# Ledger of designs, part 2: VHH binders against Gliding motility regulatory protein (frzE)

Target 1, 240 residues: Gliding motility regulatory protein (frzE), of Myxococcus xanthus (p18769r270to509)
Amino acid sequence: DISNEVREQLDRVESDLHMLRDDAFRFVRRNDDGINTLHGNLAKMADHVAEARLVPLSTVFDAFPRAVREMSRTQGKEVDLVIENADIGVDRSMLGDVRDALVHLLRNSVDHGVESPDTRQQLGKPLNGRIRIRVRVDGDMLHIEVEDDGRGIDPERLRQAAISKRLINAVQAAALSEREAIELIFRPGFSTRDQVSELSGRGVGMDVVKRKVETLGGSVGVSSRIGRGSTITLRLPQSL
Below, E stands for the ipSAE of ESMFold2; O stands for the ipSAE of OpenDDE; V2 stands for 0.75 times the mean of E and O plus 0.25 times the DockQ between their complexes.

## First folded at step 1 (VHH)

Design a11 (framework vhh_4orz_3)
Fold by ESMFold2-Fast, scan of step 1:
Structure a11 (fold): chain B 240 residues (1-240), chain A 124 residues (1-124)
Amino acid sequence: as target 1 above (240 residues)
Amino acid sequence: EVQLVESGGGLVQAGGSLRLFCAASGFTFSDYYMAWLRQAPGKRREWVALITSSGSTDYADSVKDRFTISRDNAKNTVSLQMNSLKPEDTAIYFCAVDEGYSYTPYDWGEFDYWGQGTQVTVSS
């Protein structure tokens, strides 16, 4: 027979142990909720820091009208540059690579894309060439399009060029779609017009532009129509 | 209309020299890249030398240090000086201009216009 006082003490001890266990679980849950809140606040702080790092693309684009005008004048060409949505921001850390890629694309459009006024007149085109830079945001991705109304890219010429350079054989070339043939411009071993003397090195190829954009977590696309021009699209994360 | 007329070809002995000329008309010569290409019997047309609108030059490895390309914008002429000629240099040589949009301006497939060519034959 256990006395009522001993039974009451045992019941009290069991109740106290139950309370300690429940308090421990509430403390862990509260701390887990606190940790989750901290993780959420840290993610928001990281987003805020990333947004504080965004700079408008106009920071880069403001120099382009003068640059295109100078490039055009040295080649006796007349080119109008139109820039749309320049106020859209990009991560400050990517700005230099974006600027370099766009300068290469503008140089390609002036040097290779846009025809001389005499050639444009013979083709029945407006005398002044046009280059358009358009910026668009789609979700977390930034799209920068560089479009010209120049001669365009001939997929058959690219197939023949790749065969002659021994980058692909005739069977491989014949198997390419027109889009795949145009994308040969991104293959290592293709190069654009040399902007410097041979001693000083060669001009920048589209393979360099592609590698830079891919290193930033993006991609490069091309579309072209013979006699109507070309569009190069850079797809990049807006922040990171 | 674009017209290119090559001259200066002929028969030479190995180790000899020859100078080719190309007279261009029908376009604003100074704005364009000019090139020399060649085609040997039974072989594909290959690029030999390029000169830019600014006068910068580039050469195929097979002719580097032996051939020199130059241009005279006042006369609308491009020239190719060929030294230390070898039997493998035997080909029809074409002057070319690119009016196309090119990412590979050194390849014959990039050139829109070329002349009838001038025959160069190098005896062993």
Scores: ipSAE 0.005, ipTM 0.152, lowest interface PAE 11.0, mean pLDDT 78

Design b01 (framework vhh_ozoralizumab_d1; at its last look DockQ between E and O 0.01; V2 from the best seeds 0.00; counts 0 for: pae E 17.6 > 2, grease 26.4 > 24.2, placed apart)
Fold by ESMFold2-Fast, scan of step 1:
Structure b01 (fold): chain B 240 residues (1-240), chain A 122 residues (1-122)
Amino acid sequence: as target 1 above (240 residues)
Amino acid sequence: EVQLVESGGGLVQPGGSLRLSCAASGFTFSDYWMYWVRQAPGKGLEWVSEISGSGGSTKYPDSVKGRFTISRDNAKNTLYLQMNSLRPEDTAVYYCARDYYEGSGWYDFDYRGQGTLVTVSS
């Protein structure tokens, strides 16, 4: 599907093989220098082989502007999508799961996070909502942030909802920090759609996103400010 | 104080029609996805329909698709369910429900009304 990127990866592997062969042929004349150069080229080969497994996230992100535009049109909303560092790579085997998780987060932001234009005007916000996908690498970990400037998450309402659903009692709810209360969105059993729907035997909610990311060896975080928006962060190993 | 009050239920013969209404108050109605759910005696809740805050998106299970239509009037803070070609198996208490909370994106509800009984019988 990414033929150009695959060709670039193959070219890097071929380059490393040529360096190894060149060093082997020169070894007979410069034994000590040849051994050191050969060792260095073997290390480069291993690095390039590892990198050849990675494909740019643009592979999945390139469809998102159109998807967000269609979601926004259907909801009568004006939403701008900004994507940063789409050229950063991830293991090819993870692309489908990453795409599915991000589509859920984008749908969440458009359908529920970003307010209607009328509501945004009443709140003194720009009429166009904003969703930002930002990618960064920290060591061996990939961080993908999905941020919106929408209504945010009310921790007090989450506490009351959890009490009402009998997931926690009032004492437990009162003891939660603001962040812990917001993290209730990831709690299994928070969604009751599996019990209500005849069409799906699977819940729809943030617990599904969390499970997908955890299956990949990652973690999910959330931060939110009422009236200022929400950020969901996916932390994933860059390679499996 | 969030309130949802359903009306429009009653006895109807198979093949008949009913229109349910839900009057909402105590929140910004246009900012929430709304649901109709039903419960037959001795059974669990069954999802019947959903509508986005703007009214731009609606969804139905196959059991009611083509027969039921969800709509909303945001100026009147009212949700509707138009039910056509009713069957005996549609007999249930119908509840108006609000999305779990704004900004969550969950397919769930945090407030439900008292319900209105729909009986389809000859």
Scores: ipSAE 0.005, ipTM 0.329, lowest interface PAE 9.7, mean pLDDT 79
Fold by OpenDDE, look of step 2:
Structure b01 (fold): chain B 240 residues (1-240), chain A 122 residues (1-122)
Amino acid sequence: as target 1 above (240 residues)
Amino acid sequence: EVQLVESGGGLVQPGGSLRLSCAASGFTFSDYWMYWVRQAPGKGLEWVSEISGSGGSTKYPDSVKGRFTISRDNAKNTLYLQMNSLRPEDTAVYYCARDYYEGSGWYDFDYRGQGTLVTVSS
C-alpha cells in the first residue's frame, strides 16, 4: 500500500527533522556558552596581563637615595630622602617617563629648593634638608608627590620672572592668582635649559614634565609656601 | 662673561653711613633679581637685601630693615646699597649677587662679586 509507505516515510522525515532541530539548538547553546566562557577567559586574561604589566615603583626609587646624596654632596648640602609606599605598582610602559620626571623633580629640590646648611641654620631649620616621595593610589590613579622642606616658591618672583622673559605683561601678571602665578613654572619658555639634569642628559623643564605626564593621561600640580618648601604632585593612571 | 664688581666699602664709626655700589656686566641686568649678601668673620653668608628686576619690589631681613635700602639703576647696570645707622655687627664683606633663573620658581645665587669690606668700629 503506497499510502502507508509514504506515511512511514513522512514520519521518518519528521523525526529526523526534529532530531536535527534539537541538535541545532544544542549546538547553538553550546556555542553560546563557549563564547561566553571565552569572553570571560579573555577578560581574566586581560586582567592578568594588566597585573603583569605593573612594576613596583621601588625599581625606580632604589637608585634615588644615592643620587640625592651625590647631588647634595657636590653642593655642600645634606639632604635626607624619605620614600613612602614604594611597593605600589606602575605600568611598565610608564616607568621610563616617571623616572625621568622624578629625577628632574629631585634635582630641582636639591639644587634650588633646599637651602645651604648655613642658610638653614640662620632660618632655624634643621641642617639637613628633607625630600619626601609619597606614593598613593586614588581609585585608578596613581599619585606621586615630591615634597621638599626648602625655601619654597615665591609667586611674586615668578610673576616678575615671567614678565622679564616676556611670557606675560605686567597687567596679566597682576591678574594671576597666587596659584596661577606658581603654575607659571609649567609654561613653555619659562624653564631654561639650565634645568638640564645631568642625569637625564635632556634639557627637561617643568613644561616638558607636564607634557609628558599629560601624554600619559595624567596631570601635574604644584603647591608651595615661601620658607616652608614645595610639593610637586604627579597624577598618573596606574594602568594604561 | 658675567661680572659683578662691588665698591664703596670702608671703615665707618657706629651710627655712620655707607653706600655700596655693584657694577654688573655680561648679562641683561634688568632681567634679574639682585641681592646684597654679607659674610661676617666666622659666620655664614647672610642676605641683607633683595630687589626685583624692575626695582619695584624690595625685601629686607629684620636685621637691617629700616636701616638699609637697596636700589638699582638699570640704565647704568648698577646695584646700590645705602646703609644707615651702621652697627658693629654689620661688619662683614658685602657681596653683590645675581639671582639664578632656571624656571623652577626657586631663588638662588649663581654669581657674586669679590666683595667689599665694611668695618664698623669706634
Scores: ipSAE 0.038, ipTM 0.474, lowest interface PAE 2.9, mean pLDDT 84
Fold by ESMFold2, look of step 2:
Structure b01 (fold): chain B 240 residues (1-240), chain A 122 residues (1-122)
Amino acid sequence: as target 1 above (240 residues)
Amino acid sequence: EVQLVESGGGLVQPGGSLRLSCAASGFTFSDYWMYWVRQAPGKGLEWVSEISGSGGSTKYPDSVKGRFTISRDNAKNTLYLQMNSLRPEDTAVYYCARDYYEGSGWYDFDYRGQGTLVTVSS
């Protein structure tokens, strides 16, 4: 029968065409895998270049103990500074901004955080206050914690201060969580220096620290307990 | 010894522009926030600009906001003030100042130069 043979040949040709289609798709997938591998390698090379630009934080932190001693003497306080993991690096382009932000944090801890020796004695605390700077890396993010063992931040007093400064009303203040109330320290206008006239001073406050860190692509956090001190955490990309 | 030397002042018509320079020496320039302050005839000292040690943060009072730009070149230890859209009210002696590290007071900037006179008049 001739008709049956022709149909069998057509079936074989159709099968061969399906196999060629499948082989062509497999070839395309193999080339896509090679392109993905190349993209991965290029990403690794970019990471190596970025890491080569890193400068140890110790290059700016080494001046901090002297700065804290000077701030402490001006305020009649005794403060010890402990710095941990300063050998960790950050992009050179960010180094000055990181130094500037940390100087403000240290000033805040000495000026407003750590109590006078007489007050610390009454509270049963060591006479010398303590400020600790700790650095760690998590992924591509740098975390810098500045911790003091001072009076801490009272969220209720911050709510009241924000009301008196007309930053929020009483209803808004009552709706804030404890953490949100503590975050008020970063609000523009909360620092009295931001509201000093053009004749008398520069704008300085925790909002300046937050804005600087945010322009670097990072964030700022705060944690505090009344009587036990405060921790400010800067989170920054390690490389730009 | 800390030195701050201002230059670039002069006579300019209202609406004109002027660029002031301040050469700094005797301290690690990049460690200090820097300021421009001015004293108009018969008036007290007025803060007109602030810049962080790296140059990444700047601030201005409302009287000069949008018209003045502070900048710095840490490689040359030089501070600049670009003044645009000048008004007769900007007439003053301009001083370069650094942050008074100890006891930073609102009324006491650490300035040491003779200043540079800017006169805005038709």
Scores: ipSAE 0.000, ipTM 0.096, lowest interface PAE 17.6, mean pLDDT 79
ESMFold2 (binder alone), look of step 2: mean pLDDT 80; pTM 0.818

Design b02 (framework vhh_ozoralizumab_d1)
Fold by ESMFold2-Fast, scan of step 1:
Structure b02 (fold): chain B 240 residues (1-240), chain A 123 residues (1-123)
Amino acid sequence: as target 1 above (240 residues)
Amino acid sequence: EVQLVESGGGLVQPGGSLRLSCAASGFTFSSYAMYWVRQAPGKGLEWVSEISSSGSYTKYPDSVKGRFTISRDNAKNTLYLQMNSLRPEDTAVYYCAKEGYSYGDYWEAFDIRGQGTLVTVSS
């Protein structure tokens, strides 16, 4: 039968066309999978290249023991510096700003945080002050903590200073928690100096430290208790 | 909480002497440096003398050096200023001050709590 032969031939042609379409779809999917695999490998290579740009923080920290000894000698204080996890890396382009911020924090701890040996003895503290720099990584963020065991930050003094400088009013000041009051140190225009004392012209405002860290895409935190010390935390992207 | 009460001021002739006292309470007196500061009419605060927490170190500006002596009695929580060879320019309200608060560029030189004691040097 011609009709049956033609129908069988048409059925074969339809099956062949179906298989060719399926093969074409499989070829496209295979090529897309290959491209996706290549993109994944390129992303991993880019990550390896980014990691290769990181420089250990020890390149910054290695100078700090000598610097803290010199600062301490100048102030008539004895300070022990402990550094943890100095092998953790940061983007090379950030090193200068990180160094500058940490030098300012170390100077603040020596000049303003840590008490004299006589004062520490009378308070029942070890005669030597202690400063700890601790580094940790959390995801893609780097946390650098500078901790001292000194006099701490007085929230009531900071409230009064902010009111006197008209940065906030008395109602706003009274509404601040202790932590929020301590964070006033980061407010622009909070720095004030008297011209009479040897402390005039020393240190840098914490607003400068905050601005530098924010320029790097990071943030700054503070924790303190009067008489027990202060911790300033720098949170920074590990890579730019 | 912190209280500082000055006393001992008065009227004296040039060349005379006075001893000022400051009674401290509400803090650990022996743990803080103490200061005497003065304010003449129409003038700002002027630092007059400094004493370390232990009393081992004292400091004076040239205007009073050799004439004034700061001392402290940590057992009695009392600060003193012995003023000799007084001059008319020493006329001021005298305040005792506890060590001020500083952090970074925030600096409060003197923690003044009392009303002060008036010293008038006049012939």
Scores: ipSAE 0.014, ipTM 0.326, lowest interface PAE 7.4, mean pLDDT 82

Design b03 (framework vhh_ozoralizumab_d1)
Fold by ESMFold2-Fast, scan of step 1:
Structure b03 (fold): chain B 240 residues (1-240), chain A 123 residues (1-123)
Amino acid sequence: as target 1 above (240 residues)
Amino acid sequence: EVQLVESGGGLVQPGGSLRLSCAASGFTFSNYAMYWVRQAPGKGLEWVSEISWSGDSTKYPDSVKGRFTISRDNAKNTLYLQMNSLRPEDTAVYYCARSEYDWDSGYEGLDYRGQGTLVTVSS
């Protein structure tokens, strides 16, 4: 009697506690899922806001095919421009400096890098020169490579130019590796003409390009082989 | 003032040899790449040979490769061209020339040229 009533009451209490626990677990999981969803959405929004300050490099590159065509016609050359990964973004504040640097590099490749069609034919090269702009991201750094298949950079001519301009002496010049000799293009005062051209609103020297890139927290590199071409690499923070 | 004075030209029979010399003054000779260039009667100026400032690198067009040898003596400020197996087509005034090179502008040319020395290859 009393025993049965006590058992029925106990079973009811146990059932009520079980239901209350289940409801609590459902509430906690529902609330945790909601919080996790909100946290994920905030992280995605932060990423989207960060991306919104970046502008695609295509904004700069879209003018280059016409510019290279005009430069090539002026020089009596035929040059094909290939652009890879133009959709990669860069901080909007850097666009002007990136554009100016790349225009200078393209002009150098057309004007002195790529040989005339007649010279290319004599060397067994395709008649049309090739300039390639490649963009890649490595961590937080953006790498913009401007490559041509032209005559390349002669390290002995650069050593000679640096000696004649009194930037280094003959002993120092002879001690430079081929790569170090090619890097002489970045020496301040290597081209007096570039300073005058900059003041006239035309062209800039590689020392000016290097200075601008370094001001943005980046660096500039060069690689070249005589008769095979040259690659100038701009390394820049993707975000400032 | 820059001066380049060529010597050693003359009349030679086909298959003969000549050695041209160029005496340089008025500049630091060892700082410059040097050229030999020639101009045949009624034709334009033709590059014949190039030598680097150190003498370690030389270049020749196919027309003279294996027959002509450029060399320099930086201690004597003198440039040389040894010409072997001469052909009637080698008949020209030969000039010693100083190179000018500016990588940023792509300019590659001749600053200064001597008065020249006449080489006549004739039977």
Scores: ipSAE 0.013, ipTM 0.363, lowest interface PAE 8.1, mean pLDDT 81

Design b04 (framework vhh_ozoralizumab_d1)
Fold by ESMFold2-Fast, scan of step 1:
Structure b04 (fold): chain B 240 residues (1-240), chain A 125 residues (1-125)
Amino acid sequence: as target 1 above (240 residues)
Amino acid sequence: EVQLVESGGGLVQPGGSLRLSCAASGFTFSDYEMYWVRQAPGKGLEWVSEISYSGGTTKYPDSVKGRFTISRDNAKNTLYLQMNSLRPEDTAVYYCAAGRLYDSDWYSPDEYDYRGQGTLVTVSS
């Protein structure tokens, strides 16, 4: 019947209209999702660009096992180097300063920290000394720890040295805690009477290491126990 | 009892040579960096050489670089200073010293764990 055909056509138009509205809503939602996805992708690209600025610390650390072996051989010592989390990245612009600081700390551990094999045997220690470099990330900061199992730092010896260098008097030295006494290694002028060995300040004391790290927006810490070893911690921003 | 005993000092003419020795006892010699320091008449103490635990690395100030050579024999607990091309300004009491503060490039006797009694070197015509 003609009436039924007209009704069927009207029903079809209404169904098609409903389908078109549903398709429009899905299209709008998909486009909104697409815009949100694009925004997310741009933010991720910005993060990837920032990450591309970072270079793995392994780039610096890969040379250290050989360097420590050469230093140790020169000193007649056997030293094992363990490196942990070398895959963590740092800003490329800081690599040179980080390398120089760590080479200085490794040399101090080999030359002054770790005892001779004969002395280690007398003390009941393993003949091979141990140095560990450990990296960790805490928010936007890197912590690089250089630990040795050597003779440690004697706080009383450092107090007396500071008095002899006229950096502090006996009353001031006696007032320092053990930790504060150990931190004297970072004091300007705590090295010998010559403050710098060369115009660039390279190969100079722990005060130079501290200044370089502070210039990068970081800090340096020390912990030590006599006869058990020392740990120097470099805290550095991961990016400048 | 810790002892550092220097020997080999004496009178020598300018341009001459002397070898100083230091015999160490009462401590583990191979565990200490060793040093020669001197005091000239009317002057302060001056660091003149250092040597690492094994003898593999040595350091000198410009005043003696190329003329003096520090060496050690860990089996004999003995430190040496070979002094060549001696000058009148090298006249001093020379002291053997052991141990130092961490991370120092130039050492005074007050910064050493142990120091000997000294041996006199006189460079004069």
Scores: ipSAE 0.000, ipTM 0.154, lowest interface PAE 12.3, mean pLDDT 79

Design b05 (framework vhh_ozoralizumab_d1)
Fold by ESMFold2-Fast, scan of step 1:
Structure b05 (fold): chain B 240 residues (1-240), chain A 123 residues (1-123)
Amino acid sequence: as target 1 above (240 residues)
Amino acid sequence: EVQLVESGGGLVQPGGSLRLSCAASGFTFSSYWMYWVRQAPGKGLEWVSEITSSGDYTKYPDSVKGRFTISRDNAKNTLYLQMNSLRPEDTAVYYCARETVYIDSSYEVEDYRGQGTLVTVSS
């Protein structure tokens, strides 16, 4: 029927007109939303500049499981490495110094911190030693903690070593608290390692780690209990 | 305040089984590795088992391997030790322990262990 064909055509034209009107309104709204989004992005662009150079710490940490496995195998020890919050970023320019400091701390934990499996069982500890690298953000600073559950730092041994190295006398050593004695590891000339870097001609020790971290605007801390392990904390600005 | 409360100890015959529980409170249980340690009469502390925060890794000494199973329920803040094929030498006070935590800002350590539950394996 012709009247039905005309009605169908008219209905289609009306539908098309409604769609065109709706499309026009959506086009205007999209353009306004797009402009507002662009203005928002421009206004916030300065907020991102400080983060433009940040690289995830996982780029440094990815090599550590193999390194710790090789170190522990050489020492006849069993060590598990746990890494937390590796996705947190740090300024790319600091990656080399951070890597070097952490490798030194991991080597110290394997070589001197973690006890043998037999000793650990006798002490009621897990058979495998544990090293944990934990990253935290505190304001504009990063805290990178290297923790082991090993033998800890013996304050008396440090007092005697400091006397032997003529850094302090016996009276001064006896006056130090346990905390102060543990902090002797950071004193220039205290390092017990005889191996000197081929390139720098300087001994490698906790004093060197502290100096490098301080040059980056950071600080280094230590916490330890004999028989329970040690934590070395690197506090660094997230961006330079 | 951190609290660890063990339960499930008792007298059992050789070859029997016991399940120990440890109810944890005052900290985010799911963020910490947990341990079971024991002390036999007149002996030192002996490590019995460990479990990671997620439960994906467990470790045992040869003395209990294949007989004991450590597990955890993070939703209930509870640690378990399933002990099978018990022997007289398993007689000890069993302690639930949280991993040692170091507080860098204060140079202090947090080290927590429960009061223990006695397991006696004897006819």
Scores: ipSAE 0.006, ipTM 0.237, lowest interface PAE 11.9, mean pLDDT 79

Design b06 (framework vhh_ozoralizumab_d1)
Fold by ESMFold2-Fast, scan of step 1:
Structure b06 (fold): chain B 240 residues (1-240), chain A 123 residues (1-123)
Amino acid sequence: as target 1 above (240 residues)
Amino acid sequence: EVQLVESGGGLVQPGGSLRLSCAASGFTFDDYGMYWVRQAPGKGLEWVSEISGNSGYTKYPDSVKGRFTISRDNAKNTLYLQMNSLRPEDTAVYYCATDLPYEGYDEYSFDYRGQGTLVTVSS
């Protein structure tokens, strides 16, 4: 009847509309996939162009021996700095950010990592502390490691500090692995945020270093053992 | 245990002077930087002064530079703050603080183990 004819016609119209929507979606998705592929190819071309702008990291590292000597002298410490593979290149546009991050890490190692000569003698360590900057390339990524043989980072004290700062609760803190507890230094608000940053007078925290490195397409890692020292690793693309 | 005990606070008239002391124990005093921080009524914490373990480096905010002097006696495990030309705005509880190894890689670490000492600058 007419009512049945109208229902069947409506069903056909609904099916046709669904097919039209699907076709339109496929067309847009195909074009988006093409645009994404083109963007990827442009990024690869940009990488090739950026590689032409690489400059040796020695451009940054040349100032470090003097800086570490000055930092060490003001703290009454003796520190030996060893730099490996300084000739590896990085994009010129990243030099300032890399320098600032490394100066921060060197200052942390001298000021807080390496113990005084008297304390090192009591612990049976060499009187001179050691800081090593090691550069290596893994594919298109640059790894810069800053290692010290100092007092290390105590994960239990970091857990307690995070609880005291109300960044996490006691249950969350207890659930963190030792590595995750050490990584609390990268949490926004853990170290140099607000009044804490003003109290220290030193400005930049590890959360700022992490954010800066991540903005450059990289990542930051930390490894430490209490009493044996710490290693901070910056992973960065060689070209932007 | 790390212990910091502040003393030397009191009531003083504007233009007067006070010397604060902080007795430290429970850690190797000469290995750590030391700080003075203060908290005025109804306000947040404010950094007042910083000194390195060997006294080779000191730092002050402009609000107290030229009026306050930080010093330490490592043989006595004692930190000092000499406060001259005191102003009503210097009224605060003053705390002694120090760096701890577990926070060394955040470019800031301190431990408020002290009870604080009250400084009131008023006529």
Scores: ipSAE 0.000, ipTM 0.181, lowest interface PAE 11.4, mean pLDDT 78

Design b07 (framework vhh_ozoralizumab_d1)
Fold by ESMFold2-Fast, scan of step 1:
Structure b07 (fold): chain B 240 residues (1-240), chain A 123 residues (1-123)
Amino acid sequence: as target 1 above (240 residues)
Amino acid sequence: EVQLVESGGGLVQPGGSLRLSCAASGFTFSTYAMYWVRQAPGKGLEWVSEISDSGGYTKYPDSVKGRFTISRDNAKNTLYLQMNSLRPEDTAVYYCAKGEYLDWSYESGMDVRGQGTLVTVSS
């Protein structure tokens, strides 16, 4: 039993409490908005600092014509290397990892992608193979594409290889699209190192390239056309 | 010179269908991935479909998935976009675009686009 007078006082107290609660929620929201704004400003400052650390990719690419010539000579192949947009910069701290990944991709194209001159002649292709490195910037991301005009990747051969290595069963393999089958090259344990030379002894599988690129905050893609070649794309933050 | 000529746009009522075509010349059509992109009034370019060089792989954003179908006829150097269950939000100029890089969005793979064909979904 409470009187109308006491009820009116309780109603006023409840109204005041609601106002204080709303004020507290607005204060918390204001603090969260302030923290988010500060975080955004710090990220932009970090981006500006990182941009000051950019070094042209030509720093890495300048060695590639000689390296590709030596790789090609060792394999008895003739390969033309074309490099586009080498003046685009990347964070200095990433240069070593970018160099290692690209050297591996170039070695893969020369050793396994591009056919011998005799084979290319039999297939009606130009005797000289072609490797293209193309660099592109999209917003804050850097795209480095390594393309060859070689034998390409056979999705059916990859499906069978994955089955034989017991990475997937026949039902799973049959369910993969062509793109998904080609992406099997990035599976841990798919690639095996069977050559033993100075260059191939240092070699890593495509799974290692993918892991390294992902550690840098990027991703790796593959596109291939059987008999026409392959393109490996490294997508990386331009600044860390 | 690479040339892409779109056709098939027009006025259609909500729920209707249109089939767009793109006639390609100046390059070996069968060796390139192709894209459809659109630009709605007052907005930027939006990717709406992707197809591999062989036609064996296609990709769509959620906004059109299940309603639009991209296809190609490599013997005729022609790209198609079948648009079903059209909505007012699909009103845009539609462009076909050439690209080489199947594993990435149109931003990394799109090289050239045509002049476009207008699609208006309205009663």
Scores: ipSAE 0.000, ipTM 0.117, lowest interface PAE 14.0, mean pLDDT 79

